# VHH binders against q2luc0: the designs that were tried, part 3

Target 1, 332 residues: q2luc0
Amino acid sequence: MPIEFEQTFRNFLMEHQEKYNRTYHFLILMDSIITAAQRIELYYRTGALKGNLGMAGSINVQGESVMKMDDIANEIVLHYLAASNRVIQVVSEESDDIVDMNKDGGRYFVYFDPLDGSSNVAHGLPVGFLFGIAKRNLDGNMKGPEDFHLREGNDYIAAGMFVIPTGMFTLALRDAGCWRFHADETATYVKPMRMTLPDDPKKWELSFNSANTTVFSEKVQSWIQVNISKYKFRYIGALAGDFHRLLTNGGLFMYPAIVKHPDPKENRPQGKLRLLYEANVVAFMCREAGGDAIDETGTRIMEIKPAGHHQRTTLYVGSKPIIDELASLFKS
Short names: E, the ipSAE of ESMFold2; O, the ipSAE of OpenDDE; V2, 0.75 times the mean of E and O plus 0.25 times the DockQ between their complexes.

## First folded at step 1 (VHH)

Design A13 (framework vhh_h_nbbcii10_fgla)
Fold by ESMFold2-Fast, scan of step 1:
Structure A13 (fold): chain B 332 residues (1-332), chain A 130 residues (1-130)
Amino acid sequence: as target 1 above (332 residues)
Amino acid sequence: QVQLVESGGGLVQPGGSLRLSCAASGFTFSDYSSYALGWFRQAPGQGLEAVAAISGSGGSTYYADSVKGRFTISRDNSKNTLYLQMNSLRAEDTAVYYCAASPSLEELYDWLYSGEYDYWGQGTLVTVSS
């Protein structure tokens, strides 16, 4: 019986350091991110037993404050990013303001959503930890500290996501592809698999909240009516889960503008997803897998300049032929 | 865009001297706690070798054993230029010399590892021959 040794994530980066990682600082940062993900997964799996799924600010039977899972996940990520001593600033979904870490010696900006689909935790459904990474800007275009973290997706060097608690991890590296890893029985991420969107339309899936169809723009409603029967329809309501399926089968994930809601206050003409730590992350990963991503004006997601660290956007992400068709539609 | 341009290479006789310059554009050397700057070379039939480095934060310098006492690295932030003064040149110093820059390196030993540098020049040829 042969002994088989799976290639670890660390081995993968070290083998490809000329292409994927030219400095050990990136490896240290990735080790911290992976450690954070493993700790979040532990808390997800044990959270109900420890009361971590309860309301924030309450006191448990031990006299200790109870934190929500999304708050716990945020604190875990911040702790390990700070401990890496490689991060200049972070933008987190769970932090109202940017978090300064090592402005003078840090190399990276990190954008993250520590627990995407947090409402799914109570139901035992998968959630996501999404992140994007940019290096400090040396071209002199930044005017001050507030500009340091407000980067376009095209400035990212890496983006990835963990599907919690499945042990699935996907990482895209700039111009070096999109790769999926799985945690083995020791919780080590192993067995890199290159992810490329299938160019076979027979495999393509369409993913969106169909309950919102009547409140989308006329162009989007018309496109859906003509095209929906050409796709397999799949939607689980968590970006990480829906996007990981998209990487396997190809097709389209979309979150259109809400422009025809009966209550005008419920309209969201700029969409609902966050640019820095949701849309840019999947756009970057999708590009590295051979796809593309645009907003409802036909502008590429990664070319949008953020006006703030919680900037929203509409999102259309997936197979390039579909995205090219939609870009043409939105510009007409 | 960050750009590094080397100059000062050429043909020199053994025992001679050359001064290489590396001019930076798109950034200033004093930005971001000062850049760590280095010189690397690749000789015919050899791999890439670290020659010298100067730190951003500490103002410290490091040299490969093969060049200690003969080469001097220096920087002029006001001219946004890195220099390598090469004295007592030998045939084995024949190589393409590359300028490299990185925002402040955290560990001093990293300055001699090419993988730690983010920005590179296109190189300048130095030939030591009679």
Scores: ipSAE 0.000, ipTM 0.245, lowest interface PAE 10.9, mean pLDDT 81

Design A14 (framework vhh_etentamig_d1)
Fold by ESMFold2-Fast, scan of step 1:
Structure A14 (fold): chain B 332 residues (1-332), chain A 125 residues (1-125)
Amino acid sequence: as target 1 above (332 residues)
Amino acid sequence: EVQLLESGGGLVQPGGSLRLSCAASGFTFSSYAMSWVRQAPGKGPEWVSGISDSGGSTYYADSVKGRFTISRDNSKNTLYLQMNSLRAEDTAVYYCAKDSLEDLYYWLESGFDYRGQGTLVTVSS
């Protein structure tokens, strides 16, 4: 009987950590994040039986208020991040204000969206858990937590996402690439696969909500009309799922500004996606996979200085030749 | 050449106290964070405490919080660990390590390259 040895996520992290940049503290943090993701998967799979599937403010047969899945996912992530005792502060999509944790002894700022694509939950379709991580500098000149949570994507040390309920996990490490993992039969993440955007245009995918095409800017509409037939079209309405396809096949994911809606209240000139825990996450991962990401002014996503923890942005992320073309278009 | 010399260990009864010292040489001590790491017989290594280059920030493992105090004297190039309310579970060889908590990952993976000979602490009646 042959014995097969697969590289585990833990062994992978240890081999890819640099002595002073991503330490055993990072391993402890990642263990907490993975545990949170697996608990969210459990609640997603059992949600319909427990009355938490898309039903904010509902009352079960005992007269108890039923928590929405988004709220449950948020509480799970906050619990395990706090239990790691490694986090200074968090920014969550589901929390109006920043959450303080271990401000003096913490090493990391964590930005997360615990359940992206929540409209898919009621239909049993994929959703995502996205996160980004920035670090306090403790390398030979230790300081208190002097840095604010309002960090540029260029300051992140890692970003990743889980596709729920399949459990597919992708993690990008600063200057160390973007990597995909799957859980084995023991729920252990194994077999790292390096993700690099392919240069073959025949594989490239285009991903966006096509129902919004007529309310985008004229530049974006014109680009779509010329280019839509050159790409395979894929859009499932969950950023983690759509972006994982992009990492495998290349192409473009976009969320343009809505500027021509007949109802002015529906216009979103600053975009819909959140900078800290959505756009920066996929921009960071895409850069580590050999791609790039910009907003509709042609500015790199990871260079945008956030003015608030829930700041929105337009997003264009994917293969560098496409992003370079769009940057030129937006600057003209 | 980095040199670290631990001392102050010994036999002590449960509830007792010991003060460990680490004399450092071969590098600019005041420019580096320092840590204490221990290894109990038959167990893996465990990080115990860390201190910033200035001494202004200190960190502790949950198992020793409230009982142990890390400190340093940059004028003497010496690191200290004051251990109070000692328990049988604290029995271990204690090592000091150059640079912050980050060094624990390297120590666990690379073995013993940066640590000294250690000092044995036995908590027994």
Scores: ipSAE 0.000, ipTM 0.150, lowest interface PAE 11.1, mean pLDDT 80

Design A15 (framework vhh_ozoralizumab_d1; at its last look DockQ between E and O 0.01; V2 from the best seeds 0.00; counts 0 for: pae O 14.0 > 2, grease 26.9 > 24.2, placed apart)
Fold by OpenDDE, look of step 2:
Structure A15 (fold): chain B 332 residues (1-332), chain A 120 residues (1-120)
Amino acid sequence: as target 1 above (332 residues)
Amino acid sequence: EVQLVESGGGLVQPGGSLRLSCAASGFTFSDYAMYWVRQAPGKGLEWVSEISWSGDSTKYPDSVKGRFTISRDNAKNTLYLQMNSLRPEDTAVYYCATYEDYLSGFYDYRGQGTLVTVSS
């Protein structure tokens, strides 16, 4: 068989640098993110081989407490972002406060979830590393209240995710599309494929926790009743994994507000997912793939002004016709 | 729980000055833009000033521009409003507010406020 040659991620970015105004600084940042992902995957695989992933609180042979995988992942990402010297501040799911990095020389804000679907680790199932990137606003022309790190989704210049340990890397670039890469035998990301949500409703899938149907709002329940038979149902139980499928097949992923739980303490009227490092990330990618994303008020996710770095939101993301329908419903 | 405690209000003559303070707790103060709003008798809430999380950016309505100065000390979790050249129309209860309050328009986290009375 003839040798197959694949375009590398690095080559891909270099070719698009001039066309889409991506700088070498961005390339350096992306290199750090990719390296972090690879290191996380290494720890995942190593832990899996030892059969001790998720055994947080245990004491190792040296008498030390074993770190949780999400903490390890967070430390890895923070290390390489800091080492890049390109990041001003970081918002991490695993950090209560904003993490300051290179405030004087940095160019980017990074929002990330180092380990989406952490419950899967103990079972050897796939997890996600989600990230969003915004650029420093040097001209001060931001609309609304000035806050450098609390950026709207529309201010992101890039967003992406890794599905670990499958070797799938998806990256969306502002006005440049959504692209999926895969790791080859050398762990190099190769073979850029442009992702576009299919227009064929027959391929569309619904994805949500169906066990929560009765605790959703009446509007959402009614919508589900009408539409549950129209589309195939697929649910992994992790945003990264479910969204990964969505990019291929189209349809809808939703995480509605919980408003009718028998235990009032379990209600989540604002949703569960985080705006900056989860919802904005997938919304950005989805938009670049031809889809859209809204919250339960019908507001586009990417237009939401963040009130805080750990702000929660409801999420409806997927094919535009479905999103438009839902938006109309919510605004009625 | 988010708490905002305003202070520094009082009676002042036209042309006088006051400095208001707002002590913040229950959240990471340095992560948020902060605001001053006021409510005059018989009127609704009015936006008075905005400051970014870092303090590098400030905004004012025309009604107070050039007279009021917003500032913050993130180390002390405190917001300030220096008011100069006060006018009778500045008479109001002044509140500090979070970014969330500003966006929602409900000001759920505002404190009890501090009364500023400008009168001869």
Scores: ipSAE 0.000, ipTM 0.266, lowest interface PAE 14.0, mean pLDDT 88
Fold by ESMFold2-Fast, scan of step 1:
Structure A15 (fold): chain B 332 residues (1-332), chain A 120 residues (1-120)
Amino acid sequence: as target 1 above (332 residues)
Amino acid sequence: EVQLVESGGGLVQPGGSLRLSCAASGFTFSDYAMYWVRQAPGKGLEWVSEISWSGDSTKYPDSVKGRFTISRDNAKNTLYLQMNSLRPEDTAVYYCATYEDYLSGFYDYRGQGTLVTVSS
């Protein structure tokens, strides 16, 4: 067999960074994130054999405590982010409180969902690890909102996702594009591929939970009724998987407000997805791929100022012509 | 403590030249890309020039391309901006600046600035 040499993720990032400087802080952070993702994938793949896929606080028949997979994934990410010694504070979907790390020497705020679509684990379906990164201002004369963890998506420097256990990793860098990498036989991410949403409407897909159609707003229901037949319709129920497909084919992923549920307790007028570590992450990646993202008021996702670290939002993300049409609809 | 100290600003007539200097200390200067940015009265910060850590790569916006030249002396920890064919619209406070990494979206370190006034 021929020997194949592919550009590694490290080589790709160093080539881009060495043009600017040799500090490598971002590379060190990314090495830790990749290590965390590889460890999560290992636990996902071997968890059934080890009995680690049970509920947190449960005891197996041998008297051993069983951890839920999303708890394991959270612990893995927190461990490797702390070990990087580059993180100031973390916001995690699985942690009620903000996690403090290196406040004095840290350079980054990290927002993450360690295991998106965790209900898929028991069924062998892909799950996601999503993350966003913002940077500290170290110059006292330039100090501002950039030093606080509640940042708009426009303040992110990078956002990415791993589709576990598929070996696919996507990373968007501020004003430097959105890039897909593939794990090779050594689990090294290689072969950077620029992601750009296709302009061809024949490739476009529509993705949402169609079971909720009757509980959406009148505007959203009417738009679906007129437009659904123009798209390929697919929905897996894991943001990372559905969004990764959207990056390849274009179209629209949406999570509308639930406003007409027969049980008022099931209404989600502010949406269900989390702003900091889900919506901002996919919005950032989509922007770098030539798309856009809005909430149900027509406001750009990355311009929403979070009021809390677990703030929710409605989400419409995808090809710019579709998003522009929906923004006009929502503002009318 | 990172310090950037600009010098060389002053009053010059249109068509004249000035050379700005920036003395850097408190960090490994040769590991950092360096930037000149300016702020004209009543305007925001405008990027003027960029030089890689090695000096091998430089970039300029169209507004100064062909008139301004950025250079560096890593042995002396000094950054330079040679400004030729100056115009009244070049009047601004000029800052020496850098990033801790290239993706921050804002400058991590900036000097106190040096004023350049182009007027007859």
Scores: ipSAE 0.214, ipTM 0.609, lowest interface PAE 3.5, mean pLDDT 86
Fold by ESMFold2, look of step 2:
Structure A15 (fold): chain B 332 residues (1-332), chain A 120 residues (1-120)
Amino acid sequence: as target 1 above (332 residues)
Amino acid sequence: EVQLVESGGGLVQPGGSLRLSCAASGFTFSDYAMYWVRQAPGKGLEWVSEISWSGDSTKYPDSVKGRFTISRDNAKNTLYLQMNSLRPEDTAVYYCATYEDYLSGFYDYRGQGTLVTVSS
């Protein structure tokens, strides 16, 4: 069979930048993010081959130091973001405080979760690297929000995710669509595919932790009882993996409030997922694929004004007809 | 639809003056910082001047500071560049530009340019 070549991610993004007469600063940032993702995948695969996986994952290193996989992933991402010289500040799931980088010369705020679903590492199952990007307000350009890290999802210019170790990468660009790539045998991301949620309800899936059904609100429990047989149920237990599949088939992924737990300490009335580097990321990507996302009050995720960089939210993300139905339910 | 239309270029002797204008439409002009940039023959794009949305802050590179003055009339949606003490190295196509910028660092909108030639 003749040799076939696919368009690379780099060429795809460069063509987008050239179409709009834009600079290479964003390309440099994205090269750093991709390099970080490739290194995380390498450590994930080699850790599994060495048999060094535990409940949280661990990797032995020369010199008797032991680091958990999520700590390794966080250090990798921070390193490459800093080396890009384009990042002002970072919010990381793995860092309690914001991380300052190039405060005066940087152009971007980056929000990331370097190893979403890290409990799956011990089982060799897929995990995710999620990221969102907002741009610095330029001096004197216009009236706008404060120039700091607490940005609404509507202020993001891009969001994306890597599914590790499958070699799948999805990137959404504001007002320019949601695009999926896969790594070829040389680890190069290739073959851009535009992602649009299917219109056909027969393809739609429902995804949530069904073990928590009895501790959700009565409205959500009633909705599940009516609707669970209408859709195919699928749940991996990692946001990136479940959302990756949702982008293909449509439907609903949700992480509802936990409000009826017998042990009150286990309730999560404000939700579990993090707004800046989890919920905003998938909400942004879903919007660019023709979907929508709300919280338990029916508020659009992308419109939530963050008050803290680790703030939590409930999340309902997916096909617009389902999201609109849920929004009406929550406001009734 | 954003449109920027430059005018006022021409041939001028060294030491002379020109005033460039840029007519803006298709966006709320008074909400945006505005820029002049230029491209000399065979060279890359060079930043020449910047003015804040209100007009209260202006910036220039050392190559033109003291000789060029950027201004704006928000009521007329017009940007200006007064160029004095012109030199042969100022010969270039001059562009009016702004950001409505999904990605930072380069101008999202610019006009088609107006040619300034400084020669004896």
Scores: ipSAE 0.000, ipTM 0.206, lowest interface PAE 13.7, mean pLDDT 83
ESMFold2 (binder alone), look of step 2: mean pLDDT 83; pTM 0.834

Design A16 (framework vhh_7pa5_2)
Fold by ESMFold2-Fast, scan of step 1:
Formats: sequence, structure tokens, C-alpha cells
Structure A16 (fold): chain B 332 residues (1-332), chain A 122 residues (1-122)
Amino acid sequence: as target 1 above (332 residues)
Amino acid sequence: QVQLVESGGGMVQPGGSLRLSCAASGFTFSSYWMSWVRRAPGKGPEWVSTISGSGDYTSYADSVKGRFTISRDNAKNTLYLQMNSLKPEDTALYYCAKEYSLWDEGYYMDVWGQGTQVTVSS
């Protein structure tokens, strides 16, 4: 039996660094993100034994307080990002304010959602850890945005997501593609596989919360009515899981505006997903896989200038022919 | 296949103006920070100016600040450098550069073109 040596994620990054001249800063940052993901997956897998699947303030059978899994995941990510000494500031779904780190020597802005689809945790279903990275120019006379963490998706250098606890990880690098990795028996991510959206409409799927159909705009409802039967329908309620499936099969994932709710205060005309650490992340990855992403005005997600660190957006992401059709519809 | 093609250079008298253009192809132009870099005869490359993918953020070398303006048209995949009040020391071959590598330390210059020659002389 021949011995097979799988390329590790670290080997993959080192190979790419050698092609373009090396830097250790991005490698250190990615090592910290990978370590955080490994720790989150450990807590998810052992959560029932430790009582971590409960809500913050709940009590387990031993009388000990149970920390909400979202809080645990957030603390893990913050700890390892800070330990990298490479991060200027972070924006987290679980933190109301931006978090300052190494502002003087840091190189990166990091945007993350440490545990997307948290309602799935109690049921043993997949959740996601999503992140996006933007870079500050610190070399020679090259000056980037010095005090600005509010970056468009077009200014991101990398974005990725982990499907927890499956050991599935996908990373997109600007102009270097979208790549999927799997954790081996040592929890090391290995075996890079290039991801591209299929052009075959027979494989395409449609993914959204169908319970909300009657509260979407008339244009969206009409499009669904005409097109839904042409697709395989799949939806698990965790963006990382639904998007990983989209990368394999193509099609459309959408989170439309809620504009027809009987209670006006429940309307979300600007959408529900967060621009910096959810929509930009999947838009960036999808672009690198040959797709595209827009909001309900037909504007490309990665071109939206954020006005705040928790800004929301509508999202339509997937195969370019579908996105081009929807952009035309929304601009009409 | 990534390509950058610079144009708009020429000979000009001190105090004159020139507008340089860079036509980009083979990549998603709006997703990349872009720079102008120049190389004078017998000297190494000197960074001139940088613009973010959106165009909202710009920076300039001290030697050109207040005289040069960098801009971009993402719909046309074109980068521009408006050069005013030109001086003899601005004489150089000007290159358009894309951010080369996401993990390269200190290197935002990825030069594919022949450059465009700017000569400022009386």
C-alpha cells in the first residue's frame, strides 16, 4: 500500500506565498482563525457532555451555569485573533461595538460571525463560522485607510467559512479562487479542492425560508411562483451549510426583504443578513467560484458602502445567469 | 489572463499637465486596490499613489501630494492619474499596479505593462 501524503492547509498557503513572495502576517492570522475553528468544533461536539448547548444563564444537572454556545464561540475567536497580534480591529455578530486589538502594529480588519444558525446547535445540526478579512497598507509609503474599518466587499482580501461540526472549511482568496478543505483525524485541514459553480441547470437548487414567501415583495413572489418548480429546493437554516451546498450544485440562495408583514414593525425592507460578516463573505466566495451576488435593488453586494458595522442587506447569491436575471428584474 | 495597459504619457514643459490612463482586463477590477508607481532613469521604483477598490480612499507620496489626483472608473475598468504642475523631477516611466498578493509583505505592485513615459523638460 503506498503512503499517501495529503496537502495541509498550511502547505497550501505556503505554496501560494512562495509563488507571490512570502509574508508571515497572513499565515499567522490564518493559523489563529483555524485554531479558533478547531476549538469551536470541539466545544460543539462535546457540548452535551459539558452543558454548552444551553442558553446563557441556564443551569445544568450539576448546578453549574451553562454559557450560550454563541458566547463561547465569540470568546474563542476574539482570544485567538488577539493572540495573533496582526489584527487592528474586529467586527463580530456577537459584539455590539467594534473591538480594538493591535491598532498600531496590526495589519488586518476581521469581520466574523462565530456561530451562524445557532438554533441548530440543540438539534445536532450544522452551524457556521464565517469570516472576512480586509488589509491595512503598512509598507513603505503605501498608506491605506488608516482609521476606517467600514470596507466594501470589494476591499476584502479573503473570506471563508467553516461548517461545524462537519470538519468542512472553505476559503476564497482574492483572484486566487475558492477552495474547500476537510479536517483529518488530527483535526488538520487538508486536501484543497477548487470550487466552481456548475453551469448545468439540472443541478441548480433554490434555497430560502419558504414560510416568508407571502411577506416578500410582489416581484419576488412572482419570480418564485414562476421559477420554484424548475429547481431542487433545499434549506437547512444555516448560511454556511446552505452556501457550501450551493458551491457544489449551483443555483440561488436568497434572503429577500420582508415588506408585506401584517405588523409593520416586523418589516425588514433592508433585509436581515449582516453586510460585513455574512453577505460580503458569501458574495466574495461566490465571486471567486464564478458566481455573483446582489441586493434587491440590483446593486452588487460587494459594492455596497457600509454605513455601520452591523448594517443589514437583502441577499441574492449564486449562479451568474440567475443573478443577472434578478438584477434586471429589480432594476425594472 | 491579467493585463494592465498604461497610456497618456508624453513630453511636457515644467508647470504643464498630463492625464495617465490604465486599462485593466482579466480580473474583477473593482475588487482590487490600484496604484501608480514610477521609475526614473537610474533609480528604483517609487510609489506615487493608491486608490481603494471603491475609490473612497486615496493616498499620495509626499512629493506629489496636492499636484496629482488618482481616480478610477469601475464601469470602464480604467485607472487614472491626473498630473498637474509637473516638475523635471517627475520625469519617469509610470506603471499601473494591482495589489499583487494578499499575503505579500509590503508588495502591492504587480506590473504587467510596458509603462508610459513622462518627460518634463524645457
Scores: ipSAE 0.000, ipTM 0.232, lowest interface PAE 10.9, mean pLDDT 81

Design B01 (framework vhh_etentamig_d1)
Fold by ESMFold2-Fast, scan of step 1:
Structure B01 (fold): chain B 332 residues (1-332), chain A 123 residues (1-123)
Amino acid sequence: as target 1 above (332 residues)
Amino acid sequence: EVQLLESGGGLVQPGGSLRLSCAASGFTFSSYAMSWVRQAPGKGPEWVSGISGSGGSTYYADSVKGRFTISRDNSKNTLYLQMNSLRAEDTAVYYCAKDYYGSGRYYEAFDIRGQGTLVTVSS
């Protein structure tokens, strides 16, 4: 007979606001991010009725077809971030240049990929919205305003993702852990569940594009040959989807350098994933869940100083014992 | 639970030197950037210096460049601030922080900034 109240996301966030001065400004920003994610989800679901899904979109200046949903998702995120009046600048996967918002009064830099796994859109498979947040230092002596947006992942105060259209929301807060939330029928995120990578190796998964195995470095190929049979193999071809599963089961997600492709144009010695709004985001969430993340030199992802807002990186993210082994291998 | 304990402060004459230490526990120290933040009497907090998790990158406020050196020993979970050529304006309570480039007054919160260590520069 007693009434039990579900802890809402708002209530959860207010309980964590004091540790990093995550005041009402951060709450307003998060409300805008959640609203953007829910609008993207709605548009994804209703797009099937209007024919807005798949390759029906514009053609970019290079002659490549762009998914219509990518454009829509980007505009939705930009709109709600601007409406929060809390963001100084954004870096988006879909925007060539850094986007100024509230340059004078903005408190946060936001890095985002509005629709990860866009190749899945045409097939009705899950996609993701990834984001990272850093605070602007208004009280410190910085070299210049231009230096502020090129932050290491260790400077982020939060990172998260939404799996679309399932509506699952994962948020990591600096020193407050990694948490998963579900939207109820009122579209309110409730039921914070702490995410910790399992230490049981029997649950661990290995996730990568196996079609690329022969074009990886010798070290990576040798590691795969020795270790692949030790793990459950799962790969859906979207970072958000594969990482979402990794947070529950543990193991390793990797996107190695492509260095041996017979067509030199297809080589990606620095990997394919973007540092600011993909690799740092999952690295941050993974660290708060008890894991780690490195690049192919054995350098921690969150310690890499970006030289540009679309900088690429190789990525190895997951259970700490696996990452420690790979870091040793890459430094040898 | 994150714990930060600062030490090494004291009274020093202008032109003197002090080395501050911060003992960290409750988290994987080497995975996080660290900062030093100070608060002078009657003033707001001022960011002083920051260091990446590996120690490979260091950053300084213009007021302390060339005089202060931030460093870390990840094997001992300890952050340091070597303070040389101290001036009266360096008088403050110094806090270590797990928040790189912290801009708020979160030093009044919980275990993230610790209790601080007082540095007094006077003749």
Scores: ipSAE 0.000, ipTM 0.160, lowest interface PAE 15.1, mean pLDDT 80

Design B02 (framework vhh_etentamig_d1)
Fold by ESMFold2-Fast, scan of step 1:
Structure B02 (fold): chain B 332 residues (1-332), chain A 124 residues (1-124)
Amino acid sequence: as target 1 above (332 residues)
Amino acid sequence: EVQLLESGGGLVQPGGSLRLSCAASGFTFSNYAMSWVRQAPGKGPEWVSGISYSGSRTYYADSVKGRFTISRDNSKNTLYLQMNSLRAEDTAVYYCAKGTYYDSSGRKYYFDYRGQGTLVTVSS
């Protein structure tokens, strides 16, 4: 039988290190991130057997407590990031404070959401593990932005996401494109595919929580009324899943500001998505795939300077012609 | 490099209380979940309690739930276990353990380091 040489993620990354000046330290970090993702996926797939998810004829746990899935996912990521000995600090969706790791020798800041769409876990629907990576400036006596965790998306060197439990992994590298990998029978990520947003408007999808339409701004409501019929409408309520579909078909994913809620306490003029470990991640990946991303002021997501590690933002991400149109609308 | 030093064990009567402490050094304490594990004479180790790196989440074995309280002080690199309503079956060497995660079977805690332990004897 013919045996084909199979390019693994590790082989791909080693090739990119030689071609694009990536270091072996980055490979060590990525090995840790992949190991964390594989463990999270295993816990998701077997969660019902452990009592993390209900099932008919559920087995009772005797003699010990079971951690929640989001807590388990967070601990897994922190463990493997620390074990890489390459990380200075992390920002996690599950932690109120920044987490210190290797302050003296660490090379990377890592921003992550270990279990995006966690409400989908109990229902067997897809969830995501999202991450972004920024590099510490180790040259000279610099104490500038490169030495702090509050970095703009343009300072990221990589961002990626795993769609759990599908075995799908997508990674964007700064100035080197956006790439999709699939897990084989040994759980090795293989067959890198270059991802680029289609230029074909007939394939375009529109993705957002339509229940919020009447509480969006007048500009957003008017744009939806004029344009919705030009798109296929798709929304599964997990950023990783909706964004991975967007990379294949093009179109727009959005989380607009909520400004017209009958209860003023439910208004979210700053949006709901987190800048560092959600919006910047998909903005970075989309940019490398030939798209763009903006907030509701028409400002590019990756150019927003964070004021805090859990800062929220509105998000519009997708095909460049759509984003250019919305940027003009929001600046008017 | 990594060092975990337990203290606070001793002889106590049934129904009594003890507070165990674990002083951590050689790693960034605030980055790791921590656990208490005990081992009774002639038995294997039993996980007792766990706490997240921030202290926001705590977990307990059913045998100690409602009686023991785990806590941490990240500013002092110290882990605590407050043990109330002690029973004869709580007699064991108590170990502080660094790092925690489940294996693929989902019921086991794995640790990359365990301290020397402190003996707790519950006897009248």
Scores: ipSAE 0.000, ipTM 0.196, lowest interface PAE 14.6, mean pLDDT 80

